# Ledger of designs, part 37: VH-VL binders against q9h9l3

Target 1, 176 residues: q9h9l3
Amino acid sequence: PRKMVAIDCEMVGTGPKGHVSSLARCSIVNYNGDVLYDEYILPPCHIVDYRTRWSGIRKQHMVNATPFKIARGQILKILTGKIVVGHAIHNDFKALQYFHPKSLTRDTSHIPPLNRKADCPENATMSLKHLTKKLLNRDIQVGKSGHSSVEDAQATMELYKLVEVEWEEHLARNPP

## First folded at step 13 (VH-VL; framework fv_nivolumab)

Design xb25
Fold by ESMFold2-Fast, scan of step 13:
Structure xb25 (fold): chain C 176 residues (1-176), chain A 122 residues (1-122), chain B 107 residues (1-107)
Amino acid sequence: as target 1 above (176 residues)
Amino acid sequence: QVQLVESGGGVVQPGRSLRLDCKASGFTFSSYGMHWVRQAPGKGLEWVAVIRYDGRYTYYADSVKGRFTISRDNSKNTLFLQMNSLRAEDTAVYYCAKGTYRYDFTGYFDYWGQGTLVTVSS
Amino acid sequence: EIVLTQSPATLSLSPGERATLSCRASQSVSSYLAWYQQKPGQAPRLLIYDASNRATGIPARFSGSGSGTDFTLTISSLEPEDFAVYYCQQSYNWPLTFGQGTKVEIK
């Protein structure tokens, strides 16, 4: 019925001691894992910490990056009216300064059937890396070069597809 | 198993154009950034250009900016370098090189082709 | 652009000896530095990436160290096949740049 996409964002540190998380990359994939959007995003504030080990963002990515305001508009046009899948997705929405309806949001860090399939406590918050290894037998976020938001978005969509039928039925009976 | 094969090199007069091709095999070409690196006879290595896995981002060395164009065709596992307004100082062996990091165009070069010689002479 | 300066230009040694090659950057490149080996008529081969990580298939006698502006490639005991030109390369900022090379030659 509704189109479904998966999103993953990378943030860099801005503000005092780099403690503020600012959007620096956004990747969006469709249901089949094809890339719909993948841009580097220039924060409006000075970057004090690239957090490269986690973000994968380096100074080279910022040279031709899309300004935040423009990127935000592009991203919101893709997300609006769609079911959006993510992992700990509230962090991505916060970085985008965006409210997405809870009825159209799917957070793979808070889906009890997914944790159950991974032999984890249903109410625990498990990392994307752990769930992907347990359920898809795939290693992501390896090494010190940082995470790939494309790879993370693809893994997130595949994880959701494992519980999609069950979870959509649950949400129809128990609207958020 | 990973292979990069360059073609298109040759002798050309100053001011003319050449196109280099690089055919890739043994890895998922559409997931990696690709580079061109050159080496003038008896000289060191000089980085020329990069293109991201999807073709959306490119960057060039100042010495070639405005004259060279890097491009790719992911359906054919092929990388291109269109070289216009060639100069004597463009004479070099041109290497096709694979970027190390998946879905990124920064980093290093883990696989190289054998190179193709471009000679610009009057 | 970031300039990488390698020293010495030429290192004349015998098999079994230790080789120590230096690479200095004109500004900090953090740990975003790699080392390559090139033999006559061949393409370069990646040895070390991110200052100290050995690339796949590279023998344990090769090691890298350093951060910021000063980097070292060490070959603990030279084998005959190690006589080649060695280049450092930074990936901290555009454009990507290489050092001018150090030739390790037989005495």
Scores: ipSAE 0.795, ipTM 0.911, lowest interface PAE 0.9, mean pLDDT 93

Design xb26
Fold by ESMFold2-Fast, scan of step 13:
Structure xb26 (fold): chain C 176 residues (1-176), chain A 122 residues (1-122), chain B 107 residues (1-107)
Amino acid sequence: as target 1 above (176 residues)
Amino acid sequence: QVQLVESGGGVVQPGRSLRLDCKASGFTFSSYGMHWVRQAPGKGLEWVAVIRYDGRYTYYADSVKGRFTISRDNSKNTLFLQMNSLRAEDTAVYYCAKGTYRYDLTGYFDYWGQGTLVTVSS
Amino acid sequence: EIVLTQSPATLSLSPGERATLSCRASQSVSSYLAWYQQKPGQAPRLLIYDASNRATGIPARFSGSGSGTDFTLTISSLEPEDFAVYYCQQSYNWPLTFGQGTKVEIK
């Protein structure tokens, strides 16, 4: 295993009508699925909509949560120089207000061989839940209590490992 | 299948200390938040403290903050409550309770231990 | 802290009757409310979570409803084993709090 991590973030709604997605939790796991980072994060702006059904975030999580600026610094120290795996990872990077080099980014929502293994069209954007069920025979994001960013990060890493050899070879021949 | 067993209760004088243990089995202990809830004789339920699955977040009821410390040892599937500076009003049955949401600090209590009685008397 | 007030304090009913228990919060707890049953000498048992979801193994006669500040637990037809104390609990904010309990006793 290389220096590779998987990330999943939970966002809450801030700004006018809660339309801005602000970071409220970040989980990072290593190649083997061990948790490297898992903190609740306090947005700098007032939370208008916790989006709890999807985020799993409630008001009580904000008590003793790490302020955004501090959490961002901690997270970026972990991500910098590593291959970072995520699902629809552009949303996570946007919430972190961070640009990660595309050569070191792996997005499991945009890997054609992974869709092929799941009997899905190669050019479709499939949900993490669907790919995880099809390829790992595991149910995630069950019920209305919200998603677990730890479980999502772990599933994302396991999905990437199914295509890692062939996809790294593809990227070497076709750099992003 | 899921079992929580408390121990360490007893009679103790005001101002002294006591440690409660809770041994868990039948579920992945390291994946769930754990709580202590108490009940004074003939009274209702009072939440005491919580600790996240990894031990990184803890919260306490105001009545015990600064006196009680919740901790866990995931390698031993054991939850602890260190109770210092005990008062007569701490007299209660103390229940170990499992949080409902995996990898989450919040939630409800889907499994409870049998409880251990702590009596603080002069 | 969020105070939960249960009413009535005691319900005296016969088997087969419908029981309706109320829990009111001092401020909105959204849908983050649970109901527990406790029998003498026993630990509480989770019945309902997130206001309306039945916990595993809980009979269909138990149902929960409500949101915000007003919540109800309904037992559609009391069985002998249902005579117990019932507590509501909020998971909206710290500290977690319980209502004072409603005793459902046999007439």
Scores: ipSAE 0.641, ipTM 0.861, lowest interface PAE 1.4, mean pLDDT 91

Design xb27
Fold by ESMFold2-Fast, scan of step 13:
Structure xb27 (fold): chain C 176 residues (1-176), chain A 122 residues (1-122), chain B 107 residues (1-107)
Amino acid sequence: as target 1 above (176 residues)
Amino acid sequence: QVQLVESGGGVVQPGRSLRLDCKASGFTFSSYGMHWVRQAPGKGLEWVAVIRYDGRYTYYADSVKGRFTISRDNSKNTLFLQMNSLRAEDTAVYYCAKGTYRYDMTGYFDYWGQGTLVTVSS
Amino acid sequence: EIVLTQSPATLSLSPGERATLSCRASQSVSSYLAWYQQKPGQAPRLLIYDASNRATGIPARFSGSGSGTDFTLTISSLEPEDFAVYYCQQSYNWPLTFGQGTKVEIK
């Protein structure tokens, strides 16, 4: 099978006024959408703002959460050497304090053919919710209870699969 | 149509063990957290335990911690509650309940089973 | 553990009247509160979640309000099938807890 995974992370606010984004959940799925990793992650700093409407994270999730250092090691072991798909994935890598090679990174927020299929401007940054509704006819991130990183990672992989052949060919001709 | 069907209830003496099963149908069982909630005769509702969609996280009420074990078999759409060291105060109707949020173990209970009665007496 | 206190214990009303049920939390539960209806011999039925959102299939006469520590369930005009016991439940923290219930009975 191909060595490709999709990732989505949830962040909470730490630091002064909760302005720092710290990792609180990470979900990784394989090419078929099966869950490979899904853990709640305890930030090393005090959580000031759970950002629950977006993150889906509550105090309940932190009780038996995996400490950041341990979770980071587990996640990096899964990502290393694989093609990693995400949406606005630079935010996930920043929260993980991790650099993934550009040649192995696929960001569904920066794939012009995907925007074309959605009848959106090629250079615009479209939300995961919009692209998923337009191209997969599926509503994600519904309501005020927060996002599901599993659902988001699964949607992200399915979106990439719609343009995979075309985009991989483009990248072979135009290496990052 | 969503259905949750409990089984395994009965009369048991103090100190003994009993296992409850809950068979689920009509929804993607492997995507939802599952709970056990009990109700003593003529009393209110008491939350007992939860298990996340993948079995990775569990939480228990203090009254049952160390004695009860919640588990699930996603291949069989079945939820279990293993009850050890039973006490008279465990006498209740036990409900299997589906969590409201997909891929999350928090929240509320949108579907319930019919309940199964467990009576602990000598 | 978060304690939920419901009042009144019993509410005696006639069909067509407005019912107002209260639930008070021992500490803030933000908006993570639900309301259930239970009839004798039956499992509970979810009515309201996240303080004010009506569950699927629940009639418009049921509404929820409140945040923090003070919550209200309102039934604008009681129907015969609405006479039951009502429970509030919080999902703010572990363990999940229910109120003691309010019985809505025919006068």
Scores: ipSAE 0.756, ipTM 0.903, lowest interface PAE 1.3, mean pLDDT 93

Design xb28
Fold by ESMFold2-Fast, scan of step 13:
Structure xb28 (fold): chain C 176 residues (1-176), chain A 122 residues (1-122), chain B 107 residues (1-107)
Amino acid sequence: as target 1 above (176 residues)
Amino acid sequence: QVQLVESGGGVVQPGRSLRLDCKASGFTFSSYGMHWVRQAPGKGLEWVAVIRYDGRYTYYADSVKGRFTISRDNSKNTLFLQMNSLRAEDTAVYYCAKGTYRYDYSGYFDYWGQGTLVTVSS
Amino acid sequence: EIVLTQSPATLSLSPGERATLSCRASQSVSSYLAWYQQKPGQAPRLLIYDASNRATGIPARFSGSGSGTDFTLTISSLEPEDFAVYYCQQSYNWPLTFGQGTKVEIK
C-alpha cells in the first residue's frame, strides 16, 4: 500500500522580466491533511518579481529560507515512491526540476470525474479555487495576501478523495 | 470566542530574567503565527518577536535579538517569551497577539491579550 | 527598518465630523498596511488590514486607502467611542513596525 501526499508550491519570478517561475515555498500534506513539510525556499537566481498577490511570498519570507538545492533534496525524499496529488502539478514538478512517474501522479486539474461533479466540462482545466468552492463549499485564495500553499495542498487532497475510488479504478483499467 | 491570556509579568532587576506565558483558546492555535508586541508607559507600540504556526521560523526586533527567545507549545495552546538580560528600556506592557493569516507569520494582529506589565528597575 | 510616520500627531474634532489620518512609509510596503485603534488601558483593536479591508465587526464608517508609501484612514462621521489613538503597522518586511500614533481627541 502506497502512501499518498498532496503538494502545492508557490513560485516567484526570476530571469528576464521575472518570466521564469522559481520555487519559493513548498507545502506537503498527508492523506488526513496534516503538514509533513512547509518551508520557504530561496531560489538560486535573483528574485525579480515576488508575485505576492498569487504566491503570498514577500521579501520577509526569504529570511532564513532554505536554499533551493537543500529544499529540493528534502522534498524529493518525501515524494519518492508515493502517490502525489496536486493541482496543475506539472508546474510544481517543473519548479522542482523533478520527474515523478505518471503512474504515481494525480492531477486534480485533469480528472474528468471531478469536473463532472462540479458541473464543468470534463476536458476543461478548472482552477483549484473554483473546484474547492463548488465541491467543498470552501473559499480559498482570498484577499491580497496571496495563496496559502498549506490550504491549497489540503484542499487538493480533499478534492482527490471525492473521486479517489472511481479514479483509481479507471487508472487500473487504463494505465498512464 | 478567541481569548489570549498573558501571565508572568512583574518587577525585576536589571540583568535578570523573566518568562511570559500566553494561553490561547477559541481558535486552532497550531495554524497561526503568534507575536509579542510591547508598549512602554505613555509610548507607542513596538513589535518584539514572531513565531510561525509550527515553530520553524522566528524573527526578532533588533532591540531584543540575542536576549529574548520566543517559543510555543502547540499541544498546550501556549506561547512563551523568555526574556534574559533585562534592561530598564524593556519596561513595558507586553501583549500576546495572534497573526491574521492561517499558516503565515507575516500578517497583522487580529486578537490581542490584555497585556502583562514588566517593570525593570534598579 | 521601515519607518512609518503618522500625521497629524493630534487631531481635535467633534462628534459627527470626518477624521482623516495619514501614514507614510519610508519605502514601499505595497498594500501590506493595517490600522489599529487603542483606547486607554486597553489592547489595540484591528480596524483595517491590507490597506483597505475592514476587519470583522468594524463599522462601515472606517475605511482605509492607499498603496506604496502613502496611506489614509478615514472615519466618515466620528462617534463618541471613536476618540482614541490610532496606529498604522506594516507587514511588508522585517522587523514589523508601527507608526508613532495619531491621537483623535474631542474638541
Scores: ipSAE 0.754, ipTM 0.895, lowest interface PAE 1.2, mean pLDDT 92

Design xb29
Fold by ESMFold2-Fast, scan of step 13:
Order: sequence, then structure tokens, then C-alpha cells
Structure xb29 (fold): chain C 176 residues (1-176), chain A 122 residues (1-122), chain B 107 residues (1-107)
Amino acid sequence: as target 1 above (176 residues)
Amino acid sequence: QVQLVESGGGVVQPGRSLRLDCKASGFTFSSYGMHWVRQAPGKGLEWVAVIRYDGRYTYYADSVKGRFTISRDNSKNTLFLQMNSLRAEDTAVYYCAKGTYRYDYQGYFDYWGQGTLVTVSS
Amino acid sequence: EIVLTQSPATLSLSPGERATLSCRASQSVSSYLAWYQQKPGQAPRLLIYDASNRATGIPARFSGSGSGTDFTLTISSLEPEDFAVYYCQQSYNWPLTFGQGTKVEIK
């Protein structure tokens, strides 16, 4: 119900040796986990490495995929002015070539209370898969098909909801 | 000038826990997948776990699934392996290893730490 | 999982001789295979990646060949420092796996 969304992006390799991460899929869900956006995105540069084993992206998904410039406009329209939740979300914003205000950003890989609930070191970046299994008793990112960005965005929102009250109070007292 | 320095190895009893740390320097840590590889005394190499450059995705060998957790802190250039419910067969030298390709965590290991010994015995 | 089988288990040769080491995969790994050298008390050292590419600093006497399921590491003329254990490793699919190793020892 709040103006809060969760985002998860998949990247493919472009540039020399495929070492540049370029946006190739983006999923955005609302507070209740309903899908607001889910599109394959065509990078402006030649794809050198699809990274299929974890991205789930194949050459066939690029046929009629939304060009980056258009997709970016659509995505930013959804994100602007909202609290955006993600896991290691800086990488998603980098791939979008976008600056989202820190005051409206929530990164589930850097929320100490969430790691505490999972019996993990507060300072470590834990994988989304580990936190979801430990705290929600759900297995995500299973099998050979690669990751589902919809599933990952939904899990990320549910993880944030576990610490939402506590963390929002913390941020109100300690603005970033 | 790449260095990987491991710490945290030691002797533990079966069923206990141990945490290994690996401090990285000389490369952009946040851009590479990181791995743990182990070697039992007198035996060959066994891949244990990987974590993607951003910490978002992990994969484990079946022998350690549910017991070991790999994690990283990119602000401190440090890789971790939390080992729970340790068994005698987990006795090995544990190596921290850097993935060869930037932003690709499937690959090979171009730099290794010198290893830290974990002995699980009573 | 993909099983890598190395042969022979031990190769006894003299300095100056050619060494030929084999690695067979239980299913195709395309060209996603690497070779490592390990000396006693040391971490492994990457020699060859993507079946045939020499890693930085590796002498020209080391070469790799093969694709699919059958791979070979060749040392054209053994130097004293080349007597070690050699491992192949595939990165084609999860989990990543190593062969059991071939020991190259002095005759």
C-alpha cells in the first residue's frame, strides 16, 4: 500500500571480454508483490556473453526486446518519488544509469537488523537466496533455468517487510 | 600485485562451527566473483562455493549445501565462509580463489590464497 | 555433475622429455576447461584457460588442446620445476569440478 516498490534486474555481458554489465531484464513489483513491470531489454551495445546460467537470458529473448532508452524511461517513471527496495541495488541503478535518492533507497544486502534475524554477521553481504531460505523458508534461484527477476523482486519485498517498521524508525532518527 | 590472505582455520570438533575470512587486495574486489576451493590431506581439489561480484547470487557444492554459507563485504574487500555442522570429511585446506573474468562468476581461478587448514576431529 | 577423469594417474619421466596429460569429461564442456599446476605445500597455479590459452607468465612449453570431452595438456620439454601435480577443471556447468590429478614425477 505505500509508495514502495521492489526492483530486480538481470544483466548480460557487453564490451571487451563481456566485462561490462548491461541491463537485459527488469522486474518491478509493488508492496503486495504484484508485477508492475517485467520486460526484456535490448542493450545499446553488442552482447558478448548472455550469462544465461544465472540470468536466464537467451538470444531468443532479445527478439523484440524493448530498446534500452525506451525501457529506461518506463522504469524511471515507475521508480521516481517512490521508496525503492532491492538487493545489492546499487548495481541495478548503475545498469539503469540512474541516480535514486539515498533517502528513498532500501538495500536488503545492507540492513543490519535483517542479518541479525538470519543469525548472520551484521556487516556481511548475504545472498538473496540465503536470506530468503533462512527468514521466509522459501527456496529461490533453483535449478538450471537461471534466475527469475520477478521471483527475486518479490522475495526482496517480503524480506524488507520483516524489518520495515524497525528500519524506517532507524532511518528517521539517522538520515543517510 | 594481487593478494588473497586467509584466516580463521583451526581444529574443531564435529558438529561445531567455524568462520573463514579472506582479505583481498590489488584488484577491484567488487567486480569479481569469489570462490572457496578445498583439498583434503593427500587428495585432490574440490570446489565448494561461489559468490557473485555483488553478493547477490551464490552456488554451492552438494556436499556443503545447507551447512556452509558464503558471503562478502565489498566495502572491506573481504570474503567469508561460515561453516556449520562440521563433519570429519570437511577436514581440508581451504583456499580463497578469485574468478578470472570481471562480472563473471562461472570461470577459472587466476589467483589463490595460500590456504588455511581446517581439521575436524575429536 | 560433470565428472573429469585424468590419465595417467602418475607419469614418470626425465627432464627434457615431453609430457602428455589427458582429461576426459563425462559430457561435453565445449572449450570451458582449464589446467592447473600444484607443487607440495603451495596453492594451485593457473596454466591454461578456455582449453588452449596460456595464462599470463606461463612458459611457451605448456600448451593445451581439445574440445568437447577430450582434452590434452602438453609440456614439450620438461624442466626440473615442472615436476608437480596437474589438475583439469571445467566451468561449463554447476557445480564446478576438477579432475583427480596427474602426478608428473622424476623417473
Scores: ipSAE 0.006, ipTM 0.544, lowest interface PAE 11.7, mean pLDDT 88

Design xb3
Fold by ESMFold2-Fast, scan of step 13:
Structure xb3 (fold): chain C 176 residues (1-176), chain A 122 residues (1-122), chain B 107 residues (1-107)
Amino acid sequence: as target 1 above (176 residues)
Amino acid sequence: QVQLVESGGGVVQPGRSLRLDCKASGFTFSSYGMHWVRQAPGKGLEWVAVIRYDGRYTYYADSVKGRFTISRDNSKNTLFLQMNSLRAEDTAVYYCAKGVYRYDYTGYFDYWGQGTLVTVSS
Amino acid sequence: EIVLTQSPATLSLSPGERATLSCRASQSVSSYLAWYQQKPGQAPRLLIYDASNRATGIPARFSGSGSGTDFTLTISSLEPEDFAVYYCQQSYNWPLTFGQGTKVEIK
């Protein structure tokens, strides 16, 4: 009965030589894959490197983008009290400068049954692209125009649903 | 099979208003950015406006800012262009165009409608 | 606003010949450039996007190259249906802009 959402964030490079990863887009979808939140986010520091090949972020997206502090508040209101699904989700939480309870966090890059279904070693960290192709027969993150955080969040939720019953039972018996 | 069908064009006097509609089919309309591009008789292409898949982000060419409003109704698979304070220089064939990138409103146009003629004259 | 200048304005060739069309940007657009074909009374058709990627269904005789400010569309061997007006378009920054077109006509 606890509500579940999936999240994916895109980061751009700020700071010296663009080495700092700053939030530039966040997408959140519900259990059925419907978009609950999808905003471009203006970092508080100057963008040095858009990292467009990965982020999909371009100069055009920064026009009317939501300032980081405001976006963060909106996002945290959606995530609070919910089971949050993500892939390598620690990167998203770091970009948000946010701590989500481990008991309510589901990371599809660290779910052994999911790797097993994909015929991969249970303790390996597999990419979202690989798992999505293998288990959902869907190509994501194609080309060099960047990733879609909406597509990534939707794929992440669908992947989790493949192991949800098994994994929730495991967590109930082996709480984190 | 992707189809875009424009309607609403016609002859109108300067200073008046007109609304263009674009009905989409054959793709998930709610997942793509949509654009309006115009072409004056015997001239080249001019980009007019864009709207993101969810309607939350828009951008306009300077020549139409404050006069034209782009909008969409995803439940009806329909794109709109509300044109106010029309000028002679707005005379053109108006094309509805689909953005190539899913969940993004930047980029290029992989499908276009047939176009609808708007003539602004006295 | 980024201005795209196409040359030549008109290219007169015979079927079977190679066509080379140029598009020059007033500032760097990286690789964010597309090419379109338009025939009289018809909407434009996307040929090439991101400077060099062929759009779905576009014949192999069409190819794009270039980056920064100088771009080329090449038609390796003109077919009768290739005689049309060709436009380049940049997606590097707002507003999106098109070149003024190159007309490829029969000699």
Scores: ipSAE 0.791, ipTM 0.909, lowest interface PAE 1.0, mean pLDDT 92

Design xb30
Fold by ESMFold2-Fast, scan of step 13:
Structure xb30 (fold): chain C 176 residues (1-176), chain A 122 residues (1-122), chain B 107 residues (1-107)
Amino acid sequence: as target 1 above (176 residues)
Amino acid sequence: QVQLVESGGGVVQPGRSLRLDCKASGFTFSSYGMHWVRQAPGKGLEWVAVIRYDGRYTYYADSVKGRFTISRDNSKNTLFLQMNSLRAEDTAVYYCAKGTYRYDYTSYFDYWGQGTLVTVSS
Amino acid sequence: EIVLTQSPATLSLSPGERATLSCRASQSVSSYLAWYQQKPGQAPRLLIYDASNRATGIPARFSGSGSGTDFTLTISSLEPEDFAVYYCQQSYNWPLTFGQGTKVEIK
């Protein structure tokens, strides 16, 4: 069987008025939720806005953080050839400046059966927090100290596992 | 119940080494950052060092950088502080402290051990 | 490093009185400030985190306020067990630092 991992990244604001999202943390977990990778990542550009309420990143985390180029290489070695699960995963791939094949990508923000199980419209984009509370009865992303990319990656994998059999069968019949 | 129990303190001569241990129980040790905080006799609190939940990130106060090494063994729920080149100014009660935020090492301290006294003198 | 200055050094009050303790940071720490209580021979106890949130099990008479550089810990009505030394601590930047402490003592 193909190996499956889940990913979640945290971004900080760089560029004019902090409008550019640059990678500042990446967490990758395996099928069982064990951490395979979790590093703070130093963007090559000056950080204008840490977005701490959302990212959980503070200036402290940038001390001895892994430079972007090195981190990107490490991350891509883990992702290549695997089924990668994420929530709104296009944001993570954009921050990584990486293309992952659509046939090996699973985005829990765009899986109609998952929304259906949550009693939500199939075509709506639901937040990870909402789906996790509704389907797993867990609160994530709580408090003002930011989100944990480890917790988000773990929740994303567990959400995918709820629809894995049905969705893999759908993809086999309807290749992307 | 969360418990942190320090050991390894004692009287040691200047220039010597000492290792402190902190045994943790009552929480998922491998999910939290851990810290050492010290307090010299009759003085206030001074933060010493931190280690992230997985051991990958550490940071030290300038006063101990290059002399002290923080480490952890998650399989044994144990935190360590290796103290080298000890000075009279290192005399203090050393507290093991648990970070408040899961999977983060920047934090406050929601649980503390009872402390272990280290006295550096001739 | 960020220096935290606590004032006053000592508060002499009677049970039932209100205590107001101040902590001033040498630069902004946003809301990343905590308050601790320490009694002789004991480890510190977390009271308030992120400037205004009471830690688990802390009585409602303890409250924290402030942001940026100026922070206050208030004990609305002192109980006998509240006579202790209080420390503020910032988690905004390395190294983590504590104030020098305020001693609340019985008159």
Scores: ipSAE 0.675, ipTM 0.883, lowest interface PAE 1.6, mean pLDDT 92

